VHH binders against BTB/POZ domain-containing protein 2 (btb2). Designs and how they scored, part 1

All scores and structures are predictions.

Target 1, 284 residues: BTB/POZ domain-containing protein 2 (btb2), of Schizosaccharomyces pombe (o74778)
Amino acid sequence: MSMNSSTEISQEPSIMKPVSSISSFVFNAGFLQGTFSDTTLIIKGETYHLHALFLGRSPVLLQKLIENNPKGDVHYTIEVETEDPYVTKESCLFVLSTLYCDSPRIPAEVNVCSVLAVSDLLGLDTLAFEASSLIEKSIRPETMESVIRFLDPNFEGLERLKMGMYPRFTSGLFNKAIQVMYNTLVSNWNTEYARLLCNLPFEVIKDLLESDKLTVGASSMARYKLANEIVKMRASFRKQNHIEGKGDESVVLAFDEGSRGIQLVHIAPGAESRRKIWKATSVR
Structure headers, positions and changes below count from the first letter of each chain, unless a header shows other numbers; Kabat numbers aren't used for antibody chains.
F is the ipSAE of ESMFold2-Fast. E and O are both the ipSAE of ESMFold2, at different seeds. Each is the mean of both directions, binder to target and target to binder. V2 is 0.75 times the mean of E and O plus 0.25 times the DockQ between their complexes.
Where letters were taken out, [cut] stands.
The coordinates of atoms that the task and the answers printed are left out; those that the model quotes come from them. Centres of patches stay.

## First folded at step 1 (VHH)

Design a06
Fold by ESMFold2, look of step 2:
Structure a06 (fold): chain B 284 residues (1-284), chain A 124 residues (1-124)
Amino acid sequence: as target 1 above (284 residues)
Amino acid sequence: DVQLVESGGGLVQAGGSLRLSCAASGFTFSSYGMYWGRQAPGKGREWVSGISYSGSNTAYASSVKGRFTISRDNAKNTLYLQMNNLKPEDTALYYCARDQGIAVAGTPEYFQHWGQGTQVTVSS
């Protein structure tokens, strides 16, 4: 059949087509196009032209809107201050868009760590918890370094790692990561975990390698060999990156119940740092 | 059918403690995140606390952080909420729910996957 007749097109009704749904109008005309925007929102120097009605679904933004009562203007200007590097323009756009939807889902292509950061900033506790749950489910050798960096981006050490940067939502992620490492360290220490193990605090490395939860071969010598390889890798990394004044690390044979035949020792800078220590630890 | 049965509510004095339990059946409990919510008289529903499927990650509303502790026993299919230093503003119907990814916009809606709730009343 022929579809090449322009006169049939001119017979179309002139009435307007109905809007497909109110939620589609709200998202497209409101969020995407900014139609009828009444609020200038500033986050980390970025400006968003949005709507107080929908922004008020955030407890944090609602409080800002209530506090902002400009004289003579019908337009809100509000600002949310942060220095958080995980708060990015892309993550802010996504999280703000969820205020214009009934049932948002975190898509695979967004940075879920940044979603958590923005959700926490805006007091969106359910979304923040969902983001943290997705991070937890994603913990595996190939993602481990990014998760650990997210928990302690400034390399503050063990106490930061245990809490993360958003303690209400991240305080269990390090423990889960360590549990995964117990089962995956032997196969991944010199590959996926190589850079991570070089950057972890000594106390974490010590606890990991001395733990009863870690199984390394059939003998204490297998654990001793692995621990020595990791200590050597860490020392080479410090030398290559000119990290000085941190002392030395060594592995010694030990026969106590918690260490499985080894003990990792940190030797402070000075006379002790100039020699390796070979000692038998006490046994009971 | 999924069934969640809350218990342990009651009347307590301000500063007191209660331990809520949620018995779960009809699904693989250890495969799901769980949370507690509450609804105060004349108020909307409020998310209180969540716990991941493994129990390794927990989260709390700022109003209860440091006073409430969520936990789970996957062997017993039971979710718990230890509530300490209770305040009159904690008075509410408390319910447990299975995490099913319902949207962050407003309070989570759980018509099929939540219990009837257990009343907690804190006298001033």
Scores: ipSAE 0.006, ipTM 0.453, lowest interface PAE 9.8, mean pLDDT 81
Fold by ESMFold2 at other seeds, look of step 2:
Structure a06 (fold): chain B 284 residues (1-284), chain A 124 residues (1-124)
Amino acid sequence: as target 1 above (284 residues)
Amino acid sequence: DVQLVESGGGLVQAGGSLRLSCAASGFTFSSYGMYWGRQAPGKGREWVSGISYSGSNTAYASSVKGRFTISRDNAKNTLYLQMNNLKPEDTALYYCARDQGIAVAGTPEYFQHWGQGTQVTVSS
């Protein structure tokens, strides 16, 4: 089948695996070449010519195969509908290939976020969890923005960030990202994290900068200075990008509790008098 | 050699609780994600729950979510499964598994480093 011959995986099986082994034959003749395919699978407008026997290892695809009344039909046509931008042709090819072998080879530069999305779509819970675990291991300053975008691609805010788009598998990733930021913010706030910090919800910035888990120098003044730099950076970003109607942000010192802590304050549009009252705890 | 030894199974009444343990050796436990699976008599194997290497991320099969809690103690190289509100359909041989550091389709072969298992029987 010409579709399967055009869908070759970027990595070949190990040379130590015999070409004639059942596993090697199933993967090469079945998945790659499409020999005797009996199913037309449609995902997000892309067509795949595959085999019901192997597709049935997905609970989602098995249900669709059963519903397609097989007793009088020698060819299946099934469709999985999705608008998910992380479901891509490349990720579908990889995930579908895992249904055809015991130990597939993974390309070195696989998009693990897309693997998670397709695995969740097809009900492959162990693969989805493995993908989420790999994402967790990859969280560092240079990947942080891409992970946060994956959790909240539509900019819905804090509640979406906490859950992610695949809650069964992504609900712990935001907490891990915040833990990493506690240890890396001071060294990266104006470099790797600059754009990220401008786009994060105010509530996240407030909790991050007010937390005793974040260490900034030896005094509240070091933390105050950093928080002001970040607030200024966010304000400049909003001005440069013509983002209006969001109100203002400021940083105050919190002396009333007998500590040298800080408090970040968000002032809704048109709330100038409330802003003045809110600042009553600031150092005069 | 990777070794995984399950314990804590037994007979319980419906609605009861059990805590399973899995002692791991022969590898750096804190570097690997871990899973619980189960197999009921005469049925195929079922993935139950997974936990990331750090313990920060957990996942559950829909049939056990809200009733089972997976956890790990990386200092003791031990994986746990707290099972509450047990039902007769939870009756199975429970086993732990280590991931292989690559993503594969969820089949029994996917859990290449399995323990021998511990029996859980829930009477109605």
Scores: ipSAE 0.012, ipTM 0.542, lowest interface PAE 8.0, mean pLDDT 80

## First folded at step 4 (VHH; from s03, 13 letters changed)

Design u05
Fold by ESMFold2, look of step 7:
Structure u05 (fold): chain B 284 residues (1-284), chain A 122 residues (1-122)
Amino acid sequence: as target 1 above (284 residues)
Amino acid sequence: QVQLVESGGALVQPGGSLRLSCAASGFTFSSYGMYWYRQAPGKEREWVAGISYSGSNTAYEDSVKGRFTISRDDARNTVYLQMNSLKPEDTAVYYCAREGYSGDSPEYFQHWGQGTQVTVSS
């Protein structure tokens, strides 16, 4: 056995052919191992030992780093406060890790809604738009209720639904969800959509069932039957759950230009008299 | 001094398995990535597999991917190459190598052992 008589100065170089890159070294030594971390970051009571150089890629975190070390101290302590339930430890770990990567990919196993929430919190607009795009592509009957709840977790109503909780990134998702519902309602109204339809505001139900974009077969009687079944299901839901004081809902035939042959009517609590309504009406 | 001692090479039939070992001494093993190379008669030495100093990254030459597995045991200062589904094309002297300098560290600064012979034939 023979050996080279030269000696080399030792270190852990990040160059491994063909796998080695500065990106993989930064992620493993920096993010995963915390080697020479200079920053304690606190989000919702969780602590992260990280590096100001990489955290500065977040405009929100950069501002906090500048505010907490105006004279160049060697250690930072910064805090981001939020009560957002979508901001979780798991989503924070993923989003913070993207500051240590060149081209991060959102894995299928991650909660994309939570990624959007943390990305918004940290001012990471590109990642937030990517998360919003993934949510949009995931809209199906099986996911519809969770998407709608993400847009309006407090049941505020139609205006919140149209914007969502992160308007720059979630505006328009509700309209996309409604487009999917136009094509999937007939096959799913009493199954995947049953609970969702019972909880949606009346005005959303009315707009959905009266819309020209919803096709329910060959005649307005098919639409009338479906609308009555949905209204009946909503009434049964309110009775089963002891929800009172919401008034009545009904479906009437309508014979004018803009109704697709039906009109959904809500009789608010406290109406003085009850009667069957038959009328022709114009509705846009 | 830096020493790398390869072992475990043998004569095996196609489809067989071997585990190669490389015992390291004379440097802080846990601070360096480690490589396996091989050289068939009349050919240039070629890279086979690598493992980072933390063990968290591995990489393989395309023809051995899925058949070979590199691993390290820092407590024993040893790197391993598990070779499965061996083919006659895998016949070579296998060498262990330490990762050199970052950046401008040419291959000539690697410390090479004498290697261990792997022969795959009927």
Scores: ipSAE 0.000, ipTM 0.131, lowest interface PAE 11.5, mean pLDDT 80
Fold by ESMFold2 at other seeds, look of step 5:
Structure u05 (fold): chain B 284 residues (1-284), chain A 122 residues (1-122)
Amino acid sequence: as target 1 above (284 residues)
Amino acid sequence: QVQLVESGGALVQPGGSLRLSCAASGFTFSSYGMYWYRQAPGKEREWVAGISYSGSNTAYEDSVKGRFTISRDDARNTVYLQMNSLKPEDTAVYYCAREGYSGDSPEYFQHWGQGTQVTVSS
């Protein structure tokens, strides 16, 4: 055989490349490249060129596809409206990609709260619950504030905290967070938890500090001192941030049957709050 | 091998109650969330309920919320579905499933049981 590189290159027959596996072709050519896309999907101003067949695996998107084109025409334009700040481009890309594969897993690098938000938006209940399970497993002092903000981003209070913004999937996360706090409060109250404790509703602070599940030293005086430090920190936070009209908070020693020997009291602006303090102080 | 065995399916009248059980083996039960699914004749299998590994978080499909309660007993490696106010629409084979996002089983996103038949006669 002659060593003619130009002739051998030009005369060599084209080698047919093997077809990718169905799953690889669907994900790479379909989702990543948009090949043969028949749908323009718009979420929060971001545009995705996708395929009605795969989008139909979302019950929410299926309904919109049917409403947009009841005859099943070739091209669709659909929009999913939301003001949810947790619905992000990155989370949408991931969640939409799961419609194109058989065994998706939530990567460690993805914001799991955002995955939950998009999964709920698109009616993907299994993925939403898996995201919620990962959030629950990740609850620790370093993540606590972000988890609590995710549950109650508008500071609505205890009822919102207990349910979260996606109550089908988040209704147990606050309880888990509180359980973690019982074991981590004493060593984190003035560090990882400082900002969080300033923003939590008084009812939550009261229940946390009065609870038998919280252990603070060997005496009621240790708990009293910790509770006063936290109340003082909350008062300083309100003053520094010019938060008015919330009344005052205080801690009293309770010498009756009360567990752990303290009572947190809220003094609303007005005469009624002074009656509460007087009654707690006089019980021995 | 992961094994899930459902039981407790029966014929009940509308408005009745039934409790399903799912016995699990072959994995560390307390480390995994558990699900219930159902499949009515001629329909797709659908999610019904889920419970997190710790039991602190539960979720329900809208049509069963307030009527069904999922629970777990880690000492017995068992997940339950208490079904109240049963309707003919609840007639289905009910399946127990383990969550599949872990790396235990690289080829499955979750594992299924054999199913148990629930029939609500009208």
Scores: ipSAE 0.000, ipTM 0.399, lowest interface PAE 12.4, mean pLDDT 81

## First folded at step 5 (VHH; from s17 with S52T T58I)

Design w01
Fold by ESMFold2, look of step 7:
Structure w01 (fold): chain B 284 residues (1-284), chain A 124 residues (1-124)
Amino acid sequence: as target 1 above (284 residues)
Amino acid sequence: DVQLVESGGGLVQAGGSLRLSCAASGFTFSSYGMYWGRQAPGKGREWVSGITYSGSNIAYASSVKGRFTISRDNAKNTLYLQMNNLKPEDTALYYCARDQGDAYEGTPEYFQHWGQGTQVTVSS
């Protein structure tokens, strides 16, 4: 029955409620409270008091438990060392809690990139795949920079971007990101994508802007103008951030087969730079 | 309701090949990532390979990389696993599963295994 008022009215019967079960006990008393814990697990200076039986569901932690208990000691102390910035206390708590549950799902409030990092660290392939799948589905202009940064946090370049930091689970994400950019670049290049485009390797920018998969209006000059604006934005970024020794970038018109109407060129440091609109591929 | 039906298992000699199929119904197949798992007698469940909803990301367990190929046909709502150079260690019940699809709010929830699986037996 609806009252459209406060829920303070008590109409619930006075009966036993099923507030405990073996699954609920395991999670609450075991994981949350650490009752009867037999293992001290240390990850990045954080300590977790947990249970070897449940931790053994991680192949990585199982191996460490076996190595640290050749004679059946009563208490385990194991450490997982990492400098991965995506391995955080919050993500470790979530991922470790999944060892106490049957087939848990990843909630929205947890950083999925960090879940992937911890899942990979602990050898939890199903959870890592689930995280990778969620990351891929989340790729859009508003998230693009964070996804690309996750793939290449140290700005190593194209080969890192293609694989990501967890290659078994991230090797296809860059390709998906580029596919999304083909349909969203024109509307976002100077807003959502501005910083991203400034930090991407030249080879990526060249392939993106030269591709027939990128639609830039109806005019061949529209692509030329967009490419010049992006090249100028990248040059301004390098100057503002004191990034030197990279040489110049420019855009030329192209007239031959395989041409996409333009060609982006990298001009080595110190080379004479002339402004050109046309690239001649045949002689008079 | 979600239904996943595996087929294509059987008995093969070591070094042989099999192709597993998983027919999906009751959900929008193209919106979900899919994966294969296996369970051998005396072992726990092992993740084998996964493919994301778009097919852009494909992952393999280290033990099968280079020998197995996952693929999907979204028009036919079918997931495949091509298994080459089979070894006795590959003997298991193989099952397909759907990923969670989207992140959710609140308390972690469970999901169920979706199929009975198909038996693969590799003789030495």
Scores: ipSAE 0.528, ipTM 0.846, lowest interface PAE 2.8, mean pLDDT 84
Fold by ESMFold2 at other seeds, look of step 5:
Structure w01 (fold): chain B 284 residues (1-284), chain A 124 residues (1-124)
Amino acid sequence: as target 1 above (284 residues)
Amino acid sequence: DVQLVESGGGLVQAGGSLRLSCAASGFTFSSYGMYWGRQAPGKGREWVSGITYSGSNIAYASSVKGRFTISRDNAKNTLYLQMNNLKPEDTALYYCARDQGDAYEGTPEYFQHWGQGTQVTVSS
């Protein structure tokens, strides 16, 4: 129908509604196809042809864009260097794609630990926190070793385990893992947890096996037997892998608490303190 | 129907403290991670702090670390933000948000949920 809009202009001008979603166009033409890309981004030797406008949603990349183009040149070239083995091409691609989305989700098929690593690298705190939350929810016997290795990939010890490699987002994960182990250790110690228990620091093993939060059978003898089996497994592991100079471990009966009834003892190289204690008390 | 209602904002002098609350309803609060965000005048939304569903993992933006403390009470379906040593640059609309939960697809859990916010104003 014909309207005389040229002579009557109201507060409601007629304009075309968008025929397709802007968000779909941005993702498909922009990220997937690289249409009008103005930035070469290099991460661990891999190149990505992307758009400064969207990369600027990362505080880390925004700063690099500002630093590397003070004259306002047509094309940006920026590099992010890292030695982090969890920063992979696949996870970089996923995380970079989230900069082209309004409400990204971490799909089930991606490596969530690598998403956390890349998100932390690029200063994407919301995504890093969401990755950490998913890791926490994934903690179970089948994943426990992978989670612990993610927290301490170089076997640095208890201090690293407590913080993880990305402390802002990983500091509580070890505590959660320990809470899960209290409920799952007895059923998994010689299967899913076997290698993990051999590699954990003695202090962690001691705290687990002595804790009232761990229930082992109906008597202190059941706990004593389990603890001895784990200590023997750890000793065999050290011998088979030629790990020397770490001293010995043993389990003694201790009647301070009836529900626990045991104490794990670490005997430093060359020490005879356990033998002296038991000899003195047993001679009477 | 997911609802998040923030309260506890107001006017405070620099160096002062405020405690924000976020009352949650319409979902199982103890199954979801939660976070606080803020929007300063003339700026976009900024993530402030997050806490996982069990409370075992907590994260903070570097600008607030050591001054702000996030916590939750799953029995009361309430999220908290204790803000100490407030500065004029903390002036913002503060809102709580639910993370996407453990779902990877679908609705309504597909979309991020956040409240209407509570205003915090810190005078010099």
Scores: ipSAE 0.082, ipTM 0.614, lowest interface PAE 7.5, mean pLDDT 82

